Miniprotein binders against UPF0696 protein C11orf68 (C11orf68). Designs and how they scored, part 11

Target 1, 235 residues: UPF0696 protein C11orf68 (C11orf68), of Homo sapiens (Human) (q9h3h3)
Amino acid sequence: EDGFTAEHLAAEAMAADMDPWLVFDARTTPATELDAWLAKYPPSQVTRYGDPGSPNSEPVGWIAVYGQGYSPNSGDVQGLQAAWEALQTSGRPITPGTLRQLAITHHVLSGKWLMHLAPGFKLDHAWAGIARAVVEGQLQVAKVSPRAKEGGRQVICVYTDDFTDRLGVLEADSAIRAAGIKCLLTYKPDVYTYLGIYRANRWHLCPTLYESRFQLGGSARGSRVLDRANNVELT
Short names: E, the ipSAE of ESMFold2; O, the ipSAE of OpenDDE; V2, 0.75 times the mean of E and O plus 0.25 times the DockQ between their complexes.

## First folded at step 32 (miniprotein)

Design gn (from ga with L45F; at its last look DockQ between E and O 0.73; V2 from the best seeds 0.67)
Fold by OpenDDE base, look of step 32:
Structure gn (fold): chain B 235 residues (1-235), chain A 80 residues (1-80)
Amino acid sequence: as target 1 above (235 residues)
Amino acid sequence: SEELIEKIEMLLWKAYRLLWKAFYLGDPEAFREVLELIREAWELFREAEEKGDEELIEEAEELLKEAEELLEEIEKKLEE
């Protein structure tokens, strides 16, 4: 993927964030209603643009579930972006450590586990497992992309509050695995999204900090987590 | 040229920053208007990179300026 493709995809993601969301909020809605909501809005059938015959008549950017402890905090993204621009013009070396410090300084610490799944039963089942884990308080917040017209893969995002908290990141992986998800997971800090740092960027920064692979019979966590920056296994 | 590519990369970042500003305003219509200008600018940047044409970069810079001006107008309206 070239830089232009990455930016185009980011713009489409932002456009989706601006469209209406289908949200189950466990803070205001009884957990007993989750199953009915999941049945009404299966991600494989909810369409991005509200196609005829879909569960949604209007465009939907995301389907989301908020846990009882969910509190949105994006930090100082504008200050982060200004500092990043100043850093670029300074000619100073840019490293993963630099980005980590910028993120800490501006309190932009959120990150997400990502999984990509083809539309269908497996996606809907995975989403149902994640949604339940969020409502049960094992996870804080998750979202899934609606079905696109081109039939591409849908993404489930499971958020953590702090990408610098390795334990919290690993706990979220464990909860995802406990929900029955066996696919490859990648963890990306949101700071990389806010700064336009995608694959094949000029600084050779990898936006993926962690990878989780499902492991049969081995670790109590049911996964092997790799620190991509250090090329070290954490589990 | 390496210089042309670097200039495009800087302008792409500027475009992306404008898009985030539009996003933070929280107006979907305003966001769409800015996004359209930025998409046009990105197409010109792509063509400029492929052809090595500096004139296309100047045209794209004008679109980014228009997007910036539009954002300033929207910000003023939202503050009233």
Scores: ipSAE 0.655, ipTM 0.866, lowest interface PAE 0.8, mean pLDDT 89
Fold by ESMFold2, look of step 32:
Structure gn (fold): chain B 235 residues (1-235), chain A 80 residues (1-80)
Amino acid sequence: as target 1 above (235 residues)
Amino acid sequence: SEELIEKIEMLLWKAYRLLWKAFYLGDPEAFREVLELIREAWELFREAEEKGDEELIEEAEELLKEAEELLEEIEKKLEE
């Protein structure tokens, strides 16, 4: 249908970033309050724009939990974007190594494990498990989208602070699985979002670095993780 | 045509850069106004690609120029 579906979704995400968030901040809120907060704001019932009968009367962009050790650092995003623009006009070849080096140079190193779930108990249960893992210190930051007007699937994002640190990314996957999550996970560095690089891009770059599939037995992490760039299993 | 597709890709980056510029201003109303113009430009890009119609590209370029001018005016007012 629309030829620019990825662009429309990215713009909606930017709009959500600018709206108010519902945040449980473990740095300033006792952990004993978490269960009550989760019960008040289940992601299946929190609405994007404050529909009648929802827990929120005003728009909510995201529902988030910040861990005790959370220290936000987006890096030099504007410098990254300027350097990318200059590179595109230079005639220099663009490869996966180019993107990695730009991200390192400008310190835009964050990335996220993603899971997509339909509204309902399974989503709310998964979010609760992730939120507890964040408050307990196994994960640093997570957010979940509120329910959209159409209903559709919602997304839980679990952040890591350095996508080039493969061990750290795999540790986050293990913590997610330990929280009881069994669905497919995909990992995307934030640099691709800031540069508007989607699945169908002219450089054939792969914005999904890793896929994690839960498997029963045989794995120390409870996952089978595939490196999408090299088509290599890491577990 | 390959030349048309390359021009559309260049303008898509310009549009995305304008969206980020609007985002960093931190004014949700301003962001929404810029986004409306950019969404109209996206529809024109889609139609232009489908039809191979360069006149639609020129119309989309005018929308991007309008978005850029709107953003500059908003920046000036925020400084006052």
Scores: ipSAE 0.630, ipTM 0.855, lowest interface PAE 1.2, mean pLDDT 88
ESMFold2 (binder alone), look of step 32: mean pLDDT 78; pTM 0.719

Design go (from ga with K7R K21R; at its last look DockQ between E and O 0.73; V2 from the best seeds 0.00; counts 0 for: pae E 1.51 > 1.5)
Fold by ESMFold2, look of step 32:
Structure go (fold): chain B 235 residues (1-235), chain A 80 residues (1-80)
Amino acid sequence: as target 1 above (235 residues)
Amino acid sequence: SEELIERIEMLLWKAYRLLWRAFYLGDPEAFREVLELIREAWELLREAEEKGDEELIEEAEELLKEAEELLEEIEKKLEE
């Protein structure tokens, strides 16, 4: 793959993290207001930099929905990064188990299901379903990228609080599918993001832990979930 | 060549560390200044990989040193 694309995308995501977010916070806002908010800020129309004619006049980094149980805690990210740097200079082998242990030791356990959709009704409909699932308590927190100037695919991220809790990750996948989403989902622990580990990395680590494919026919609205590290189907 | 690719990978790691140092300052203005230098270095590294041009790698390394010096100045000012 083009490794430079990954670096540019990561930097743009970090810049977006620092810009203002459009947030529906179920902890402080009645659920009955959600539909109006979704209609006001469809992700296919909210622009990254506040273009004329869009619903936002200022830059928007992310559009997000926080559930009733959302409690932000990224863990010891700076300690994780320092330990990673020390490990790289130690000469010891770096394996997927190394990353898992660093994440556990530093309590950087969050991860996310990702889906990529083109701008338009399908994206807006998928986001609305995810947002309702968050407000109703089936999911805890989700975000979606705004429309880029070039109109490329946008990403919906659905977070889980512990990638080592396989049941919790699978329950999130089920909630996403129950919202009517049928596209490919990939799961990435946040530890890989904080350490700058992409698909094309010198350790040949795979930052995608799970892959979920919608399966019609077997289970009417079921998923086939593959553990990428062990090449084992979980469902 | 293998040596050219290894050099590029080392500079990409250095750039990533600088980017996170800038991010942790919590100052979008400082982050933007550092990122601009890093983007220029990435474009030089992309061209260097494509053309096998070692001199572009040296130019990218200079930009990353400038980014590091900028970060150090900002960090010193904030901790005063």
Scores: ipSAE 0.518, ipTM 0.815, lowest interface PAE 1.5, mean pLDDT 87
Fold by OpenDDE base, look of step 32:
Parts: C-alpha cells; sequence; structure tokens
Structure go (fold): chain B 235 residues (1-235), chain A 80 residues (1-80)
C-alpha cells in the first residue's frame, strides 16, 4: 500500500469512528440480552450507510461490545503526536524502540488483535464468540466493522490495555482462540495508528508486532504467536 | 526528486495531524469539512508525485493551511 492509500484508509476509519456505533455495554445491559442483540445486529447484515432492508436505517461506523471492566483511556495522543513531529524534525533515527518509549511516555499503550473475515455466517459466528468472551470478562472490549457496499472483508478488533504487556497480549490471543477463532490474527499497537505508521512507511517500521496462527494439537493456547520485531516464537 | 518526495511526505503527515485534531473536536460536521479539504490536498499531492510538479505541492499546502485555519475557527467557537 502506498502512502496515499494508507492515509485514505485511515481517514475512512476515522470517519467511521465519528459515525454512530451500535454498542452492547455489559456495564449497563444484562448479559442475558446479548443473544437478542447479536441476532438483531449481525455484522454481516449491518451496513455502513444504513441501506434499505438492513438492520440499521442510519449509518453505523462500528458494532462494539464493552465488557464490565472496560474503561476508555487513550492517553495523551496530542502530546504523542507533537513529540513525534519534533522527533521527525530532529533527524534522529526512528526505531521501534523509539515508538515504544513515546507510547510509554504519553501513556498511549492500547493495542488490538485484528482478524479479517468475509461477510457471512463465519463472520457472525466469530463475532458472537468474541462478544460472549467480552461479556464474560475474558476480553475487555471488541468492535467489528459493518458491511461495506462494495463488499470485501470485515475486521474484528479485540483490544488490550497495554501492548508492552506481552502476557496480556498472549492472554487475549488465548481467549480469542478459546472463542473458536481459527483465522490469522495480527496485533497492532494503537500508537502506530495515531502516528500514521502503516505498511511500507519511510522508516521501515512494522506496525504489526505479533502474529498468531492457529495450531491443531499444539500448545495449551491453541496458537503459535510470532514476535515480528524479533522474529521469535513466543509460544 | 528526493526533495519533492520529502515535501510530500511532510504534508501527508500535516494532513493526518489535522484530521486527528478535527477528530478530537467530536463534531462530525466539522470533521467532514476538514476531511474534504484534506482529500483535495491529497489528490494534488498524488498528482504532484506523479508529475514532479512543485506548483501542485504549493496548492496542496494552501489547502492544508485553509484546513488549519478552519479548525482554529471551529475550536474557538466550541470554547465560547
Amino acid sequence: as target 1 above (235 residues)
Amino acid sequence: SEELIERIEMLLWKAYRLLWRAFYLGDPEAFREVLELIREAWELLREAEEKGDEELIEEAEELLKEAEELLEEIEKKLEE
């Protein structure tokens, strides 16, 4: 992806974040209502722009589930961005370590496991499994993109509080696998999103820190997790 | 040229920063207005990269300045 394509996709994602969300909040809604909510708003049928015949009449940016322990905290993103601009202007070398330190300094530590699935039963089933895991407290928060008009894959994002907490990242992977998800997972810190660091960036920074592949009969976790920065298997 | 590419990359970053600034205002209309200006700037920057045209970069810089000024005006209104 060229820089322009990456920026365009980021802008569209931000536009989606600004549109109304369909949210199940386990802090305020009984868990017993989850199944009815999932049936009402299957991600494969919810449309980005509220097309006639869809479950939603209005545009929907995301479908989300908030767990009991969910607390939104994005940290000091503005301070992070200012520091990043100053760093670029300084001409100092930029490394993954530099970004990690910036993230820590500004408390921008959230990250997410990502999975891309085609619209349909498999997506809806995967989402239902994730949503249940969130409501049951195995995961904190997740969101899924609605169906686009042109089709394509939908993305499920499962968040963790701290991308520097390797154990927490691995625990989330295990919970996702326990929910029956078998597809490829990639983990991306949000700091890379806030700084516009995408694939093929000029600094050669990889925004994907971890990859998880499902493994039959393997580790107790049911996945093989690769640290992409170090090219080391963690499981 | 490397210099032209560097200017484009810096403007792409500026545009992205302006988008986040607009996003944090929490006003969807304001965000859309800024996004439109930025999209126009990106189109010019893309064409500039393809043609090696510095004039298109200057036009894109002007659009991004307009977007910045618009954001400042909106921020001021939201603080009143």
Scores: ipSAE 0.470, ipTM 0.762, lowest interface PAE 0.9, mean pLDDT 88
ESMFold2 (binder alone), look of step 32: mean pLDDT 82; pTM 0.782

## First folded at step 34 (miniprotein)

Design gq (from gc with E43M; at its last look DockQ between E and O 0.74; V2 from the best seeds 0.00; counts 0 for: pae E 1.53 > 1.5)
Fold by ESMFold2, look of step 34:
Structure gq (fold): chain B 235 residues (1-235), chain A 80 residues (1-80)
Amino acid sequence: as target 1 above (235 residues)
Amino acid sequence: SEELIEKIEMLLWMAYRLLWKAFYLGDPEAFREVLELIREAWMLLREAEEKGDEELIEEAEELLKEAEELLEEIEKKLEE
């Protein structure tokens, strides 16, 4: 009755990062080809390891869409990890401000809005909406996990390039909602991922920075966004 | 005890650091080989935490040293 640990899930995500990806790249592919590509590779049917009868015969780590303005930027992850190790032995307190400063210093500023959906029409429809928003320029880059052998919730990740830019993060939330997405969204800066900081950690840090809930007739952004660190509603 | 918990946390960070080192090499098969050793070490560390068993911590540390040696061997091959 004991599920897999957060460490194991993080390692599986890293393995997926290294396997081949199915990518629609708007920088090199006409937008008119998107609908056919989405129909060929629905995330509920693309399998992680290339099962017989699936659209893919090879392993797929992620299904992704790159917008025309997408420019990859991981920052100084190795320097970040080295500084973190040194900090843990320094005796100085570790707070959310500590993590923010490390991320700024090492230029590891990306983060992502996350949603978890079961395989099927709802997942494929949500992904199609996100993919169109990326190709149309409202979002920069998104990815979705393929179907696992056991079947289980899959994840859509919608990236922003700077988690310290609150306006930019909220604009991405608005673009997700404009694409018709109504489920719960959570926002996690990539710095927490690179440092292996999960929900149950010894510093009691919260890796989820923001939480977005859809509300009918709400704010101009179509959602209610809570800052989890300060328990403050932003919208 | 606090000392046992600190040792376990230090080894968990060592395991995570080794996993990222394997990832940095960019070889998916090497990554999976290292991951198998690290997963076994993780299981031993969780059991050690539950039982307060110092011997299991020492076994996990040995596995992590084996993973480190495997990575060094792979790095050496790739440089040649």
Scores: ipSAE 0.527, ipTM 0.810, lowest interface PAE 1.5, mean pLDDT 87
Fold by OpenDDE base, look of step 34:
Structure gq (fold): chain B 235 residues (1-235), chain A 80 residues (1-80)
Amino acid sequence: as target 1 above (235 residues)
Amino acid sequence: SEELIEKIEMLLWMAYRLLWKAFYLGDPEAFREVLELIREAWMLLREAEEKGDEELIEEAEELLKEAEELLEEIEKKLEE
């Protein structure tokens, strides 16, 4: 991806974060209402800007499902950004370990499994599976991008609380696979997003920590997870 | 030059920092206004990186300054 394209996509994601969200909150809404909510707001039909004939009349940034154990905590993102600025000016070497330490220090530990799917039944079905897994407590929180005017792939994000907790990251992969998802998954810590670190950066930092590939007839997990930093299979 | 690349990277970070400041204000309209300037600055900076053109860097710096001034004005209005 062109660096500009990555920055543009990041800006669009931020703009989407500022627009209203369609949320199913399992903390306040009975699980029995999930199917009706999914039928009302299928991601393939919900439009980013509330186009005529869409389920939404107003702009929607994201469609999200919150699990019963969900607690929003972004940590000290401003402090993280200030520390990052100071580090850049210091001329000190920057490594993946440096970013990990910054993330820990500022409690910016969230990360997400990402999957990209074309609009349509397969996307809606995948989202329904993820949403059910969230409501059932197998996952904490997930969101999906609405349909863009130009079409293109929609993204489902499944969050974990701590990208440094390898077991938690792997458990989320297992839950996603159990929900019937077979596509490629990539795991990205949010710290890389907050610092504007994209695939092509001068420090050669890879924002993707893990990749999960579906495996037929394999382990009970149904996937192979690769540690991208170390080029080691974890499963 | 290595110095040119470092300057571009500094300005890219500055642009991103300004965008996040605009985001933290929580006003979608204000954010969009700042974002327009930042997008233009990003285009110039990436073109400068490709071409090694210092004039494009200067133009990007002016846009980022304008974005910073706009952000300060917005912050002031929100505090009133």
Scores: ipSAE 0.736, ipTM 0.893, lowest interface PAE 0.7, mean pLDDT 90
ESMFold2 (binder alone), look of step 34: mean pLDDT 80; pTM 0.761

Design gr (from gc with M14L; at its last read DockQ between E and O 0.81; V2 from the best seeds 0.76)
Fold by OpenDDE base, last read:
Structure gr (fold): chain B 235 residues (1-235), chain A 80 residues (1-80)
Amino acid sequence: as target 1 above (235 residues)
Amino acid sequence: SEELIEKIEMLLWLAYRLLWKAFYLGDPEAFREVLELIREAWELLREAEEKGDEELIEEAEELLKEAEELLEEIEKKLEE
């Protein structure tokens, strides 16, 4: 990502958050209906604006699956933003520790594993694996972007409740890998999104806390998770 | 220059605040209108970073001001 691509993608995500979502809610819908729902709304065919011939006639911001244990709690995002503004105005030093403390104080602790995939069978298969893992309780919640007109990459987001819980973040990585996904994963706390921290900045705040790569061969087969802040492998 | 970078970062912060204000209004169309101006401002800021051109930063500031004014107008209409 070069220039302002990260900001543009974030803005598109915000716009998508405001449009209607296609949701499978495992709290209210039997798990036996998941396969039919996945077949009806494959992410590679669901279009962002409800294009003719798509499964959706109306705009769709996201396709999402909610697990049985999912409880939407974004915390005090507005309070977080106000505190961030006050902090910037104060001229006080800002560190990753500062953001962590702000996130804790305002209960804005969610984060997500991100993967980008081209539209098609591989995307739909990956999404089906994730959706099943969510419905089975291995993951709490996930969403996937619909197909854009230009046919660009679609993003799958797999959320965790607490970006400060390293074990929970690693467990989600393991569940994603168990679903058969082998691509690069990046983990981003939502606090960075809510504060507009997307790229290099004067505070050297990196919005990506973890990177996960899957090794296919040898004795080292499996996920390798890098702590980007400390440049340390965790697995 | 460090000063130019700092100014761009301040404008990025402003743009982000405007986006969130627009988001909290809950109107997708209003949000898109504000976002269009912010995208134009971002393009100017990108070019300003590449060229070191302060005039492009000033143009971006004006677009962000227009976005702020638009947002205020939308807020007033939604309160009526």
Scores: ipSAE 0.770, ipTM 0.915, lowest interface PAE 0.6, mean pLDDT 91
Fold by ESMFold2, fold request of step 36:
Structure gr (fold): chain B 235 residues (1-235), chain A 80 residues (1-80)
Amino acid sequence: as target 1 above (235 residues)
Amino acid sequence: SEELIEKIEMLLWLAYRLLWKAFYLGDPEAFREVLELIREAWELLREAEEKGDEELIEEAEELLKEAEELLEEIEKKLEE
């Protein structure tokens, strides 16, 4: 049902985080093996729980590619969550500046560009382009959800290190577009996920910082990026 | 009512804390088990909000207490 849909989807993503991942790790795997790996594990055919006829026999939570420069660092997530709890009981107002400051204080600065695509060639082609961009060093890390039994859109997540670094976030958007991606992209800092803050939240916070739309006609980048917090176009 | 919404928000906060506590245990079967109870509680809270039904809030609270007890039991077993 549609009541607490965001909460259900977030919890399912947490469960997926805990299941095995199919990973191409450029730090330990030659780049020449990427095309074969992509052909073996297209996201439209890898199933969440290992359905008959899929390339995987066991559950897969995510399909991921790690770039040569990928250095995992989620920051002090548990300290962030504890500080958030204390803040809520303090009675002080919660604002977008509050979330930004908590994220900075606890070094929970990662965020991600998201795209949602139906299973099929378009999804697999988009993922292949992203994966190549990661292995070639234009992006650092990306993941894509496997096919769910119930069907529906899948998500590609392209991570950046620091959502407060606008230039870095925009450079990632440019790299995604250079990989041939033309669909809508939205950018969400991980701090909102760790604090359970979704689109319909009681503080009226907007978890989406940026939207990127591909413009047809003559542009080398093709991106039109909107800053959702300030309602201004950046490109 | 404002009291009903406030209670729902308190229980959503409890569910959030239980879910993350379960996640940090690092056991996917345990997480799924706790999540099943939490999802049922979420459905009851959604219905309670729509209908203004305090009895459904009480049922959701009982499910979250069951999830909390289950989580404590799982945590104890994993420490052994």
Scores: ipSAE 0.727, ipTM 0.891, lowest interface PAE 0.9, mean pLDDT 89
ESMFold2, look of step 34: ipSAE 0.583; ipTM 0.845
ESMFold2 (binder alone), look of step 34: mean pLDDT 80; pTM 0.756
OpenDDE base, look of step 34: ipSAE 0.670; ipTM 0.887
ESMFold2, look of step 35: ipSAE 0.626; ipTM 0.859
ESMFold2 (binder alone), look of step 35: mean pLDDT 80; pTM 0.757
OpenDDE base, look of step 35: ipSAE 0.714; ipTM 0.899
ESMFold2, fold request of step 36: ipSAE 0.712, 0.612; ipTM 0.885, 0.855
ESMFold2 (binder alone), fold request of step 36: mean pLDDT 80, 80, 80; pTM 0.756, 0.757, 0.757
OpenDDE base, fold request of step 36: ipSAE 0.765, 0.768, 0.764; ipTM 0.914, 0.914, 0.913
ESMFold2, last read: ipSAE 0.609, 0.724, 0.614; ipTM 0.851, 0.888, 0.853
ESMFold2 (binder alone), last read: mean pLDDT 80, 79, 80; pTM 0.756, 0.754, 0.755
OpenDDE base, last read: ipSAE 0.763, 0.763; ipTM 0.913, 0.913

## First folded at step 35 (miniprotein; from gc with W13S Y16S W20S F23S W42S)

Design gcS (at its last look DockQ between E and O 0.01; V2 from the best seeds 0.00; counts 0 for: pae O 5.9 > 1.5, pTM O .752 < .8, other shape alone 4.302 > 2.5, placed apart)
Fold by OpenDDE base, look of step 35:
Structure gcS (fold): chain B 235 residues (1-235), chain A 80 residues (1-80)
Amino acid sequence: as target 1 above (235 residues)
Amino acid sequence: SEELIEKIEMLLSMASRLLSKASYLGDPEAFREVLELIREASELLREAEEKGDEELIEEAEELLKEAEELLEEIEKKLEE
């Protein structure tokens, strides 16, 4: 349990979103340049604040890759936040169903598979696999956190357009596994991030909807996906 | 590389033995993590051999060490 309060993690995430991003955009950049870009900006060496000797001289919030089909649609995040504040003041019970309905109403449907990896070759290799999958059109968009001063784990986020589309979520899991990723994956809707719903939140909501575990010798998907809300295996 | 291959084989053998014991008591999650680490180490070793990259070998060694530590923890829990 990284002892950071949910508030501290939220503040860091917001600060990272405001800092410059290192982006490979497959819509404007030839796929043949990806390997050179990956070599120039390995996530394990890109530092959050542009430390001396890092490939970046300025602060970097995220390293990202955009696929050909990527269309940024964040929905009505401001309307979502206002509705969330009104809901909290109403004293109505807050459930996962409530959050789902808020997300649908405000068109804030994006979600992400998350993997946490220590800085090093494994992280860089995992990121390279994901970046290729995005450029090849198997995934739409992904980002990775830069290296922190404290040497903590870095996170790779692989996005899907709709967290309510189970098939799309499972397809992304399959594509991540096909890219050679074997670690534990957790799926978190962006609505949960926007509303500040983290581990140990006051509503006792699980911030993770799905969990994917790699399965050796298993089915064609190579993973076991658990619906945490219902405690049901989907694969 | 031969020493690391032998270590991989040893860890796989140990994992298989523990899995056979743990089928009744074990955290299947811990076993999956160990098997993932061993598999990743094996892939890194293969890449290291192909590229002649010593850094990949060091990383594979670290993964195998982590796998070994997890297996020891599992074994300790199964003996309790």
Scores: ipSAE 0.017, ipTM 0.383, lowest interface PAE 5.9, mean pLDDT 83
Fold by ESMFold2, look of step 35:
Structure gcS (fold): chain B 235 residues (1-235), chain A 80 residues (1-80)
Amino acid sequence: as target 1 above (235 residues)
Amino acid sequence: SEELIEKIEMLLSMASRLLSKASYLGDPEAFREVLELIREASELLREAEEKGDEELIEEAEELLKEAEELLEEIEKKLEE
């Protein structure tokens, strides 16, 4: 949406990062327990701050599922951020290419597919499908925001480990669609988040690298995927 | 206002840097307050744009100044 909405959401996301997360970790928890966990913590009912009647009594920042093969690696985020500050004072132009190279140099390669859904059954059903795909090994890690006080749209984030690996990003899109997800997906490399670059940024950078739209009879993945940086269709 | 948008982006970039270093663990309540001030300022600027209300713009400026001062204090403590 507009610049102020993006910054407001970014501040909320950072605050959520600081609060406890509800995590189903397939590396330490049997897959047979997943359905009970999903039923206990539907994202449409888990409240951000632990409202009365919620399944959670304490604040929850994120609800997450870690796959059996999940190995956390953010890369050299501090070096990335320092180089970004230096770049801004250097007089060199700031372009999508310079951001991509900065991310590669510092190994900050993760990114995420995003989907936004209203609270309710569709959100809970979509999350359950994504969570099962993670535990079954088709996806590596995902998270979903809890219900906000105002009841606005919630976000599901499905991570990939290397935004420069186009095939890996497309495989994640395909796994999301196979889980029954039909809504619009947008893909954002984490480098933009770590640098505080959102939609209404002064450099006119586009943090959305790919856009995926569901289509009947499309590719084997069931998606039409547009590369926003190069303005080409990948499917 | 373009100047305030740039200020918010600067503060979010600083906050993201401190969050990535786990710097918020030195003073987590101050860091939460910074994020709340940015959030509130962003909302005030949206309202000001919709209503043409200059008082809300001034209020947002005050919140952002406060957020900047708190971020500086947090960063200063980390240098210790």
Scores: ipSAE 0.349, ipTM 0.756, lowest interface PAE 2.6, mean pLDDT 85
ESMFold2 (binder alone), look of step 35: mean pLDDT 81; pTM 0.777

